# Ledger of designs, part 185: VHH binders against Abasic site processing protein HMCES (HMCES)

Target 1, 269 residues: Abasic site processing protein HMCES (HMCES), of Homo sapiens (Human) (q96fz2)
Amino acid sequence: CGRTSCHLPRDVLTRACAYQDRRGQQRLPEWRDPDKYCPSYNKSPQSNSPVLLSRLHFEKDADSSERIIAPMRWGLVPSWFKESDPSKLQFNTTNCRSDTVMEKRSFKVPLGKGRRCVVLADGFYEWQRCQGTNQRQPYFIYFPQIKTEKSGSIGAADSPENWEKVWDNWRLLTMAGIFDCWEPPEGGDVLYSYTIITVDSCKGLSDIHHRMPAILDGEEAVSKWLDFGEVSTQEALKLIHPTENITFHAVSSVVNNSRNNTPECLAPV
Short names: E, the ipSAE of ESMFold2; O, the ipSAE of OpenDDE; V2, 0.75 times the mean of E and O plus 0.25 times the DockQ between their complexes.

## First folded at step 17 (VHH)

Design ub132 (from ub0 with Y106F; framework vhh_8pnl_2)
Fold by ESMFold2-Fast, scan of step 17:
Structure ub132 (fold): chain B 269 residues (1-269), chain A 117 residues (1-117)
Amino acid sequence: as target 1 above (269 residues)
Amino acid sequence: QGQLVESGGGLVQPGGSLRLSCADAGFDFSHYDMAWYRQAPGKERELVARINYGGTTNYADSVKGRFTISRDNAKSTLYLQMNSLKPEDTAMYYCAAGLEYDSFEFWGQGTRVTVSA
């Protein structure tokens, strides 16, 4: 996973993250650094994306089931990194393989501190290799959505107005992440950054790409992944596996260039 | 995994030079780490050189000072300049790209380099 869409305005995104705490109280996640949220149809590594994490990471007395939403840099910078420029980190940290997560210091250490987060997106993009051509076919991959009045699916030729209406009740993709906190050696603000855990692709996606993000399907899985105060690392890792409950459609090559940031990036072809 | 295309391999005499290229015109690899691996007959595949998205490089001890890895981030094209080639450099050379830590999800089919008198 190396490209997502997360385009909802801040207030719409916040409402889409409405949740119930352990005591059954309805809540909206509280923002940290909301000014760093940059909505886009075409999010690449090194950009900031919104993640959910437990309030207990910021407040000693907080209920660990309460949630914060914060923009974090995509590309985990380990707390022990000694250079001043994160781009000098030798190994890519955009994704973290589930099969070796406990073997790699960059991930084992923050995971041991309960630094689990849920990465939010409208969906993610993958590129299918087409035989006999140097071109690839991009796909937008996302949770199945509630059916509209006209049909259960948005067709390739659907109008822009009908496409925009689906965002009112869009079910955000919720991906398992690990984050860390890095203090620049020359001083400055603490950098919060994350990696997305990856697994082998499910059967439904195997013809598009052989890897996929670890998707947390439903509020029970999301709650258990976030609640590091009650759920151990061992228990949480049981949530990390391929998921079949996803859908996709082909999109325009406009998405190929990460600088393109328009609705055309995810519109059906 | 077989998604990248290598070129530039061939037969060269000891002390000679070759420049390998790796590209995929349909995909933006600019945010990916990229690497060159090689596999000599009867041996395991080994890392030759790695370059991250920002241009930071790392080399196997056996090639330091002789090989240079570079990339064109705008075109997501990877290069390996090989100088002072030795018979021990004879191998199939593979291009790799990935976003996963210490692992590559995209591989080429390889280009053959033969160094002999």
Scores: ipSAE 0.779, ipTM 0.881, lowest interface PAE 0.6, mean pLDDT 89

Design ub133 (from ub0 with Y106H; framework vhh_8pnl_2)
Fold by ESMFold2-Fast, scan of step 17:
Order: structure tokens, then sequence, then C-alpha cells
Structure ub133 (fold): chain B 269 residues (1-269), chain A 117 residues (1-117)
């Protein structure tokens, strides 16, 4: 996973993240640094994306089931990193493999501090290797969406205009992430950055790519991943596995260039 | 099963030079770490050189000072400049790219390098 869409306006995104705390109270996540949220149809590593995390990370004695939403840098910079420039980090941290997550210092340390987050997106992109050519076919991959209209299913046959109408009730993709907090050695603001945990692809995605993000399907999984006050690292890691509850459609090569930030990036071809 | 296409291998005499290239048309690798691996007959695959998305490089001791890894993100191409080649450099050379920590999820089919008199 190395490219997402997260284009919803801030207020629409916030409502899409409505949740219940452990007392059953309906809530919207509270924003930190909302001005750093930049909607885009084509988000790449090193850009900021919105994540959910427990309020307990910011407030001593807060209810660990209450949620904050904050933009974080995609590409985890470990708290122990001593250089001034994150691009000097030897290994890529856009994704971390579920099978070695507890063996890698960059991930084991923040996990020990409960630094679990849920990465939000409209969906993600993957590029399928095409037989007989060096070209790749991009796909937009997302949760199945609920439709209220009598006809016009979402898919390859639908026009871009029909897709514009679905965003008001879009079910956001919720991916398991790990974040860390890095203080630049020469001073400045603390940098919050995250990595997306990855797993082997499910059967439905295996023809597109052999890896996929660890998707947290439903509020129970999301709540357990975020609630580091009540759910141990060992228990939370049981949520990390391939998911079959996913759909996709082919998109144009417009998405290939990360500078392109238009609805054409995710429109069915 | 993501694959890259390597080129530039061949037969060269000891002390000679070769430049390997690795490309995948229509794919943007600018955010990926990239690497060259090699596998000699009867041996396991080993890392030759690595370059991260920011241009930071790392080399195996056996090639340090002789090989140079570089990338051109505008062309989506990775290079390996191989100088002062030795018979011990004879191997199949593989290009790799990845976003996963300490792992590469995209691999090429390889290009053969033979260093022989």
Amino acid sequence: as target 1 above (269 residues)
Amino acid sequence: QGQLVESGGGLVQPGGSLRLSCADAGFDFSHYDMAWYRQAPGKERELVARINYGGTTNYADSVKGRFTISRDNAKSTLYLQMNSLKPEDTAMYYCAAGLEYDSFEHWGQGTRVTVSA
C-alpha cells in the first residue's frame, strides 16, 4: 500500500468517523491540527493523512475509548532517530509487515507505548502487472458501499457523475497503523508520523497484488485497535489479517503521477 | 509478483565495467526504496546495494568503492554502475523495489553478468 485517496472535505470526513465510546455515547472525533488536513484523490508517502487515535495519548486519565483525529506524516520516523532529515532513515517506513512487526525496533517500541492508530482513506490504489507488457493497470480498492438508489450499482459500468453522488454516505477505509513521535534534534515541533501494517493479499485481491494493508472491518475491530488502555499489544495484533470484505475497479493511468489530484484518479474506466 | 525489467548485463573481462538499468514503464517508483541483489551459481541471493527514496545509499562490503547505485525518478529507472569487475562478481543481478520496511515486494527477472577472461 503506497497510494490512497482521501478527498472528503473536513466536515464530511469528521461525520464519516462518528462512533460510540465505551459508555455508548455517540461522538465525533476531536481534531488536532485540522489546518494540516489536505484532501486529495492521490496521496503518496511523505504526505499527511488523517488518522484516528485514542485521546489517552494526549490527556492523562482520559477515557481511552475516546478518539482524536489528526493529520500525520505517512512514513514513520522513529522516536530514537538521531538525524535531522527523515529522508536519511535507512529503511522505508511507508508500510510494516505484520509477520515481523514485533521484531523491528522501529515498530516494537511505539507498539509498546500503545501508539496504534487507524489510517483513514476513501480507498487505496494498487498496480497490477499485465501479461505481455511492462505496463501496469491501476485499481482503486475500497469497502463495499451501501446504495439507496433503485438502480445504478457502483462499478466499472458507472459514469463519473454517478460516483460523485456516493461521497455523502461513503464508508471510509480503516487501516491498521502504528505511529511515533519524533523530536527533531535541532529543535522544532514534534513530528507525528505513521506506517500502515501490511499482510498477504486476500483471494479477491491476489490477481492485482500479493500484499494488502491490514484492514479493520467494522467498529468493534477499530475500537479494539485504538483502545490501548484496555487492549494489550498481543490482543490487538490478533486483529491483523487479510480481509475479503473489499471491492475494486480499474482506473486510468492519470493516477500514476502523484501530482494529479482530480476525480479522474479514482473514476471507473 | 510485481516485476521490474533489468538490462545491461553481459560478458566482460576482469577489470572491466558495466552499467545495469532497471525500469518499469508507467509506474512511479519515486517513493520506493530500491536495491540491487545478486545470486551466484549455487549460492543464496545477497544484497549488493540499496538506495532509499531520499537518495541515501548503502553497499555490501565486497562492492564498496567499485559499484555505484543511483536513481532517476523522472525516468522511473534505477542504475548500478559496476567498475573494476572481478570473477567473483559473476551472478544473476536482480532489481528490487519496496515500501515495506526491510523487505522488497517488487522484483525483476534478472540480468546475467559474467566476468571471465
Scores: ipSAE 0.789, ipTM 0.885, lowest interface PAE 0.6, mean pLDDT 90

Design ub134 (from ub0 with R50K; framework vhh_8pnl_2)
Fold by ESMFold2-Fast, scan of step 17:
Structure ub134 (fold): chain B 269 residues (1-269), chain A 117 residues (1-117)
Amino acid sequence: as target 1 above (269 residues)
Amino acid sequence: QGQLVESGGGLVQPGGSLRLSCADAGFDFSHYDMAWYRQAPGKERELVAKINYGGTTNYADSVKGRFTISRDNAKSTLYLQMNSLKPEDTAMYYCAAGLEYDSFEYWGQGTRVTVSA
């Protein structure tokens, strides 16, 4: 996973993240650094994306089931990194493979601190190899929406005219992430950055790409991944597996250039 | 089997030079780490050179000072400039790209380099 859409205005995004805490109290996540949120149809690594994380990371005695929403840099910079420029990191940290996550210091250390987050997106993009050509076909991949579920038709494509009206009730994609906090050696603001955990693709996506993000399907999975005060690393990692509850449609090559930021990036072709 | 396409390989005399290219039409690899690997007959595949999204490079000890890896993100192309070639450099050369830590998801089919009189 290396390209997402997260275009909702801040207020719409916040309402889409409504949740219940451990006591059943209805809540909206509290923002940190909301001015750093930059909506886009075409988010690439090194840009900021909104993530959910436990309030307990910021307040010593907070209820670990309460949620903060914060923009973080995509591309985890480990807390121990000693250079001044994150681009000097020898290995890419856009994605973290689930099969080696506990073997890599960059991920094992923040996991030990409970630094789990849920990465939010409208959906993500992948590029399918086209047989007999040197071209790739991009696809937008996302949770089944209420409209698609009501139709009962897996193969029904939504028209572009209908897409503009579905954003008010869009079910955001919720991906398992790990974050860390890095203090630049020359001083300055603490950098919060994250990686998306990846797994082998499910059967439904295998013809598009052989890897997929670890998707947390539903509030129970999201709550357990975030609640590092009650859920151990070992238990949380049981949530990391391929998901079949996903849908997709082909999009135009406009999305290929990460500088393009228009609705055409995710519109059905 | 991937869509990364290597070119520039060939037969060259010891001491000669070759420039390898790796391209994928229509895909933006600017945020990907990219690398050149090689596999000599009867040997395992080994890392030759790596360049991250920011331009930071790493080289195998056997090629330091002789090979230069570079990228042109505007052209979506990776290069390997190979100078002072030795018979020991004879191998199939593969390019790779990835966003996963210590792993590459995209691979080319390879281009053959033979260094011989």
Scores: ipSAE 0.782, ipTM 0.880, lowest interface PAE 0.6, mean pLDDT 90

Design ub135 (from ub0 with R50H; framework vhh_8pnl_2; at its last look DockQ between E and O 0.79; V2 from the best seeds 0.77)
Fold by ESMFold2, look of step 18:
Structure ub135 (fold): chain B 269 residues (1-269), chain A 117 residues (1-117)
Amino acid sequence: as target 1 above (269 residues)
Amino acid sequence: QGQLVESGGGLVQPGGSLRLSCADAGFDFSHYDMAWYRQAPGKERELVAHINYGGTTNYADSVKGRFTISRDNAKSTLYLQMNSLKPEDTAMYYCAAGLEYDSFEYWGQGTRVTVSA
């Protein structure tokens, strides 16, 4: 997983993240650093994307079931990293494999601190090799959406009124992530950065690509992954598995160039 | 799944040079780490050289000073310049690309390098 869409305006994104705390009270996540949110149809590694994390990471004695939403850098920079430039990390931290996560200090250390996050996106892109050619077919991959009149069809959003209805009720993709906090050696603000956990692809996606992000399907999974105050690392890792509850459609090659940021990136072809 | 395409292999005398290339048309690897691996008959595949998305390189001890990995992100192409070739460098050479920590999701079919008198 190396490309996502996360294009919703901040207020729409926030409403899509409505949740219940452990007492059953309806809430919205509280933003940190909202000015760093950069919506785009075409997010790539090293860019910022919003993640959910427990309030307990920021406030001592907070209710660990309460959620913060914050932009973080895609590509985890370990807290122990000593160079001044993150591009000097020898291993790529865009994704981490679930089967070796406890063997790699870059991921084991932040997990031991409870640094679990939920990475938000409209969906993600993957490229399939086409038979008889070196060309690849990109797909946009996302949760099945509950159909309502015109709001469940991306291709039906051809006017401002219809476009708003499609995305007002969009179910955001929720991927399991690990984050860390890095203090640059020469000073400045602490850098929050994340990796997306990956698993073997489900049967439905195996013809597209053999790996997929670990998807947290439903509020129980999201709550358990986030709540490091109540859910141990061992129990949280049981949430990490492929899911078949996923759908996709082919998109044009416009998405191939990461500089293209238009609705055409995710439009069906 | 996926096919990186290597080229530039062949037969060369000891002390000679070869330049390997690897590309995958229509796929942008600019955010990927890339690497060359090799596998001699009867041996395990081994890392030869690695280059991260930012251009930082790493080499196996057996090739340091003789091989140079480089990339051209505008063309999504990976290179391996191999100088002072030895018979022990004889192997199938594979390019790889990935975003997973310590792992690669994309592999080529390989190109054969033979170093013999």
Scores: ipSAE 0.676, ipTM 0.849, lowest interface PAE 1.2, mean pLDDT 90
Fold by OpenDDE, look of step 18:
Structure ub135 (fold): chain B 269 residues (1-269), chain A 117 residues (1-117)
Amino acid sequence: as target 1 above (269 residues)
Amino acid sequence: QGQLVESGGGLVQPGGSLRLSCADAGFDFSHYDMAWYRQAPGKERELVAHINYGGTTNYADSVKGRFTISRDNAKSTLYLQMNSLKPEDTAMYYCAAGLEYDSFEYWGQGTRVTVSA
């Protein structure tokens, strides 16, 4: 996964992240650093994206089932990194392979500390190899959405009203991530950054791309992944596998340029 | 095929030079780490050179000082300048790109380099 969409307004995004805590109480996640949230139809690595994480990471003795939402840098910078420039990391940390997550210090250490997060997106993009052409076909991949009588598809958003209806009820893609906290050697603010865990693609997606993000499907999976106070690393890792519960459609080449941030990026062609 | 395509391979004499290119016009690799691998007959594939998205480079000891990996993000092209070529450099050379730690998702079909007198 090298490109996502996360364009919902902050309030809509927050509502879409409504959850029940361990006591069954309905809650909204509290924001940390809301000003760092930058909605975009075209999110690339090194940009900030919102993630969910347990409140226990910030507050001692907090209920670990409570959730915080925070924009973090895409591309994990490990806490031990001593260079002043994260771009000097030897290997790319945009994604973490599930099969080697426990072999890589950059991921194993923060994971061992319970630094699990859920990366939020409207969906992600992948590019299919096209036979006979020199160009790749991009696809937008997302959770199946509940068809409302009037706005059953992204393509039906032909009016502002329909558009709002579609996105107000949009089921966000929830991807398993690992985050870390990095203190720059020269001082400054602590950098929170994340990697997306990747797996082999499901059968439905395999013709498009052979790798996919580990998707946490459902509130139980999301809750278990986040709740590092009650759920061990070993148990959490059982949640990491391909899922067939995705849909996709072809989009225009507009998304190819990371500078393009318009609804056209995820619109069906 | 919308894939990484290697070019620039060929026959060269010992001490000669070649410049390999890898391009994918349909994909923005600006955020990807890229690498050159090679596989000689009867040998395992080995890393030759790596360049991260920030331009930081790493080389195998066998090619250090002779080979230079570079990238042009605007052209979505990866290069390998090979100088002072040796018969031991004879191999199929592959381009790779990826966003995963210590792994590459995209591979070219390879270009053959033959160093022979």
Scores: ipSAE 0.853, ipTM 0.925, lowest interface PAE 0.5, mean pLDDT 92
Fold by ESMFold2-Fast, scan of step 17:
Structure ub135 (fold): chain B 269 residues (1-269), chain A 117 residues (1-117)
Amino acid sequence: as target 1 above (269 residues)
Amino acid sequence: QGQLVESGGGLVQPGGSLRLSCADAGFDFSHYDMAWYRQAPGKERELVAHINYGGTTNYADSVKGRFTISRDNAKSTLYLQMNSLKPEDTAMYYCAAGLEYDSFEYWGQGTRVTVSA
């Protein structure tokens, strides 16, 4: 996973993250650094994306089931990194493999501190290899969307006008992430950055790509992943597996260039 | 097909030079780590050179000072400049790309390099 769409305006995104805390109270996540949120149809590594994390990371005695939403840099910079430029880090941290996550210091250390987050997106993009040609076919991959009398089914066959209406009620993709906090040696603000955990692709996506993000399907999985006060690392990692509850449609090659940021990147073709 | 494609391999005498290229015209891998691996007959695949998205490079001890890895993100192309080639460099050379930490999801089919008198 190396390209997402997260284009919703801040208020729409916030409402899409409505949740229930441990006491059963309906809540919206509270923002940190909302001015750093940059909506885009075509988000690449090193850009900022919104993540959910437990309020307990910021407030010593907070209820660990309460959520903060914050933009973080995609590409985890470990807290122990001693150089001033994150691009000097030897290995890419856009994704971390679920099968070796506990063997890699860059991920094991923040996991030990409970630094789990849920990465938010409209969906993600993958490129299918096309036999008989040197080009790839991009696909937009996302949760099945709810069917309503107004919107109908949110399939590839739906009209473009129906696609515009669904953003008001879109079910965001929720991916398991790990974050860390890094203090630049030359001073300045603490950098919050994350990686997306990856797994083997599910059967439904195997013809598109052989890897996929670890998707947390439903509020129970999301709550357990975030709640580092009550759920241990070992228990949380049991939530990390391929998901079949996913759908997709082919999109235009416009998405190929990460500098293109228009609705055409995500529209069915 | 539609995967990373290596070129530039061939037969060369000891002390010679070759420049390998790896390209994918249909994909933007400017944010990807990229690497060259090689596999000699009867041996396992080994890392030759690695370059991250920011241009930071690392080399196997056996090729330091002789090989140079570089990338051109505008052309979506990875290069390996091989100088002072030795018979021990004879192998199939593979390019790789990935976003997963210390792992590569994309691989080419390889280009053959033979160093022989």
Scores: ipSAE 0.808, ipTM 0.896, lowest interface PAE 0.5, mean pLDDT 90
ESMFold2 (binder alone), look of step 18: mean pLDDT 81; pTM 0.826

Design ub136 (from ub0 with R50Q; framework vhh_8pnl_2)
Fold by ESMFold2-Fast, scan of step 17:
Structure ub136 (fold): chain B 269 residues (1-269), chain A 117 residues (1-117)
Amino acid sequence: as target 1 above (269 residues)
Amino acid sequence: QGQLVESGGGLVQPGGSLRLSCADAGFDFSHYDMAWYRQAPGKERELVAQINYGGTTNYADSVKGRFTISRDNAKSTLYLQMNSLKPEDTAMYYCAAGLEYDSFEYWGQGTRVTVSA
């Protein structure tokens, strides 16, 4: 996973993250640094994206089931990194393979500190290799969405009018992430950055790409991943697996250039 | 339109030079780590050289001092300058790109390099 859409205005995004705490109380996540949220139809690594994390990371003795929403840099910078420029970190940390997560110091250390987060997006993009050519077809991949008047999911065959209305009640994609906190050696603000955990593609996505993000399907999985006060690393990692509850449609090559940021990036073709 | 294409392979005599290119006409790989791998007939694919999105390089011991990997993000192109070529450098050379630590999920079709008298 290396390209997402997260275009909802802050107010709409916040409402889409409504949840219940451990006591069953309805809540909205509390924002940290809301001014750093930059909505886009075409988000690439090193940009900021909103993530959910436990309030207990910021407030001693807080209820670990309560949630904060914060923009973080995509591309994990480990707390032990000693240079001033994050781009000098050897190897990419945009994605973290599930099969080697406990073997890599960059990921094992923050996991040991309970630094689990849920990465939010409208959906993500992948590029299908076309048979007999070197060309690739981009796809937008997202949770099935409910139509306004009918039971069922919105899809590529639905009218443009149905797509215009869907954003009001969009079910956000919730991806399992690991974050870390890095203090620049020359001083300055702590940098919060994350990686998306990746798994082998499910059967439904195998013809598009062989890798997919680890998707947390439903509030039970999201709650367990976030709640590092009650759920151990070992138990949380059992949530990391491919999921079949996903849909997709082909999109225009406009999305290929990460500088293009328009609704055309995710519109069906 | 998002294709990853190698070029620059060919037949060269021992001691000669070749410059390989890996270009994408429509996809932005500037945030990706990129690498050159090779595979000789009957052998497994091996890493030749790697460059991260920030320009940090790493080389296989067999090519250090002879090969140079570089990238031009403005042109979305990866290069491998191959000097002092040896018969044992004969292989299919593959361009790779990825966002996973130590792993590449995007691969090209390869370009053939033959070093023979």
Scores: ipSAE 0.686, ipTM 0.817, lowest interface PAE 0.9, mean pLDDT 89

Design ub137 (from ub0 with R50T; framework vhh_8pnl_2)
Fold by ESMFold2-Fast, scan of step 17:
Structure ub137 (fold): chain B 269 residues (1-269), chain A 117 residues (1-117)
Amino acid sequence: as target 1 above (269 residues)
Amino acid sequence: QGQLVESGGGLVQPGGSLRLSCADAGFDFSHYDMAWYRQAPGKERELVATINYGGTTNYADSVKGRFTISRDNAKSTLYLQMNSLKPEDTAMYYCAAGLEYDSFEYWGQGTRVTVSA
């Protein structure tokens, strides 16, 4: 997973993240650094994306089931990193393989501190290799939606305007992430950064790409992944597996250039 | 899986030079770590050189000082400049790209390098 869409305005995104705490109280996540949220149809590594994390990470006696939403840098910078420039880190941390997560110090250490987060997106993009050519076909991959039939076909009655209306009640993709906190050695604000955990593709996606993000399907899975005060690392890792509850459609090559930020990036072709 | 395309391999005499290229038209690899691997006959595949998205490089001891890895993100192309080639450098050379820590998900089909008199 190396490209997502997360284009909803902040207020719409916040409402899409409505949840119940452990006591059954209806809540919206509280924002941290909301000014760093930049909506886009085409988000690449090193950009900021919104994540959910437990309020207990910021307040010692907070209810661990209460949620914060915060923009974090995509590409985990370990707390022990001593250079001034994150790009000097020897290995890419955009994604973290589920099969080696406990073997890599960059991920094992923050995971041991309960630094689990849920990465939010409209969906993600993958590029299918077209056999017999050097060309790739991009696909937009997302949770099944109430009106998914409109996203999969473009008939005589369909128009680009129909795509704007599907976002009213869009179910956000919720991906399992690990984050860390890095203090620049020469001073400045603490950098919060994350990685997306990846697994082998499910059968439904295997013809597009052999890897997929670890998707947390439903509020129970999301709650357990976030609640590091009540759910151990070992129990949380049981949530990390491929899911079949996913859909997709082919999109135009407009998405290939990460500078393109228009609805055409995810519209069906 | 042949997702990347290598070129520039060939036959050279000891002490010669070759420049390998790796490209995949229409895809932006600028955020990916990239690497060159090689596999000599009867041996396991070994890492030759890496370059991260920021341009930080790393080399196997056997090639350090002789090989230079570089990238041109505007052209979506990875390079390996090979100087002072030795018979021991004879191998199939593979390009790789990835976003997973210390792992590469995208691989080329390889280009053959033969160093002999």
Scores: ipSAE 0.736, ipTM 0.860, lowest interface PAE 0.9, mean pLDDT 89

Design ub138 (from ub0 with N58D; framework vhh_8pnl_2)
Fold by ESMFold2-Fast, scan of step 17:
Structure ub138 (fold): chain B 269 residues (1-269), chain A 117 residues (1-117)
Amino acid sequence: as target 1 above (269 residues)
Amino acid sequence: QGQLVESGGGLVQPGGSLRLSCADAGFDFSHYDMAWYRQAPGKERELVARINYGGTTDYADSVKGRFTISRDNAKSTLYLQMNSLKPEDTAMYYCAAGLEYDSFEYWGQGTRVTVSA
């Protein structure tokens, strides 16, 4: 996973993250640094994306089931990193393999501190190598959406006027992430950065690509991953596995260039 | 659009030089770590050199001082400059790209390098 779409305006994104607390009360996550949220149809590593994390990370006595939403840098910079420039980190931390997560210091240390987050996206992109040619076909991959008489489906939305209706009720993709906090050695603001945990592709995606993000399907999985005050690392890692509850459609090669940021990036072809 | 495509391999005498290229015309690898691997007949594939998105490099001990890995993100191209080639460098050379820690998801089909008298 190395390219996502997260284009919703902040208010729409916030409503899409509505959740129920333990008492059944409907809540919206509280924002940190909302001005750093940069919506885009074509998010690449090193850009900021919104993540959900437990309120307990910021307030000593907070209920660990309460949620904060904050933009974080994609590409985890470990707290122990001693250089001034994150690009000097030898190994890529855009993705974290589930099979080696407890063997890599960059990931094991923040996991031990409960630094689990849920990475939000409209969906993600992957590139399928076409049989009989050396060309690749990009796909937009996302949760199955509830079709209503008001919005239709993304596959049926063939005009710009219909697309706005699709997004009002969009079910965001919720990917398991790990974050860390890095203090630049010469001073400056603390950098919050994350990695997306990856697993082997499910059967439905195996013809597109052999790897996929670890998707947390549904509020129970999301809440358990976030709640580091009540759910141990060992228990949380049981949530990390391939999921079949996913859909996709082919998109234009416009998405290939990460500089392109238009609705055409995720439009069906 | 494209595929990772290696080029620049060939037959060269011991002590000679070759420059390998790896390109994808339609896909932006600028955020990916990239690497050159090689596989000699009957041997396992081994890492030759890697370069992260920021230009930080790492080399196998057997090629340090002789090979130089570099990248041009504007052209989406990876290079391997090979100097002082030895018969032991004979192998199929593969380029790779990835975003997972110490792992590569994208691979080329390889270009053959033969070093012989």
Scores: ipSAE 0.736, ipTM 0.853, lowest interface PAE 0.8, mean pLDDT 89

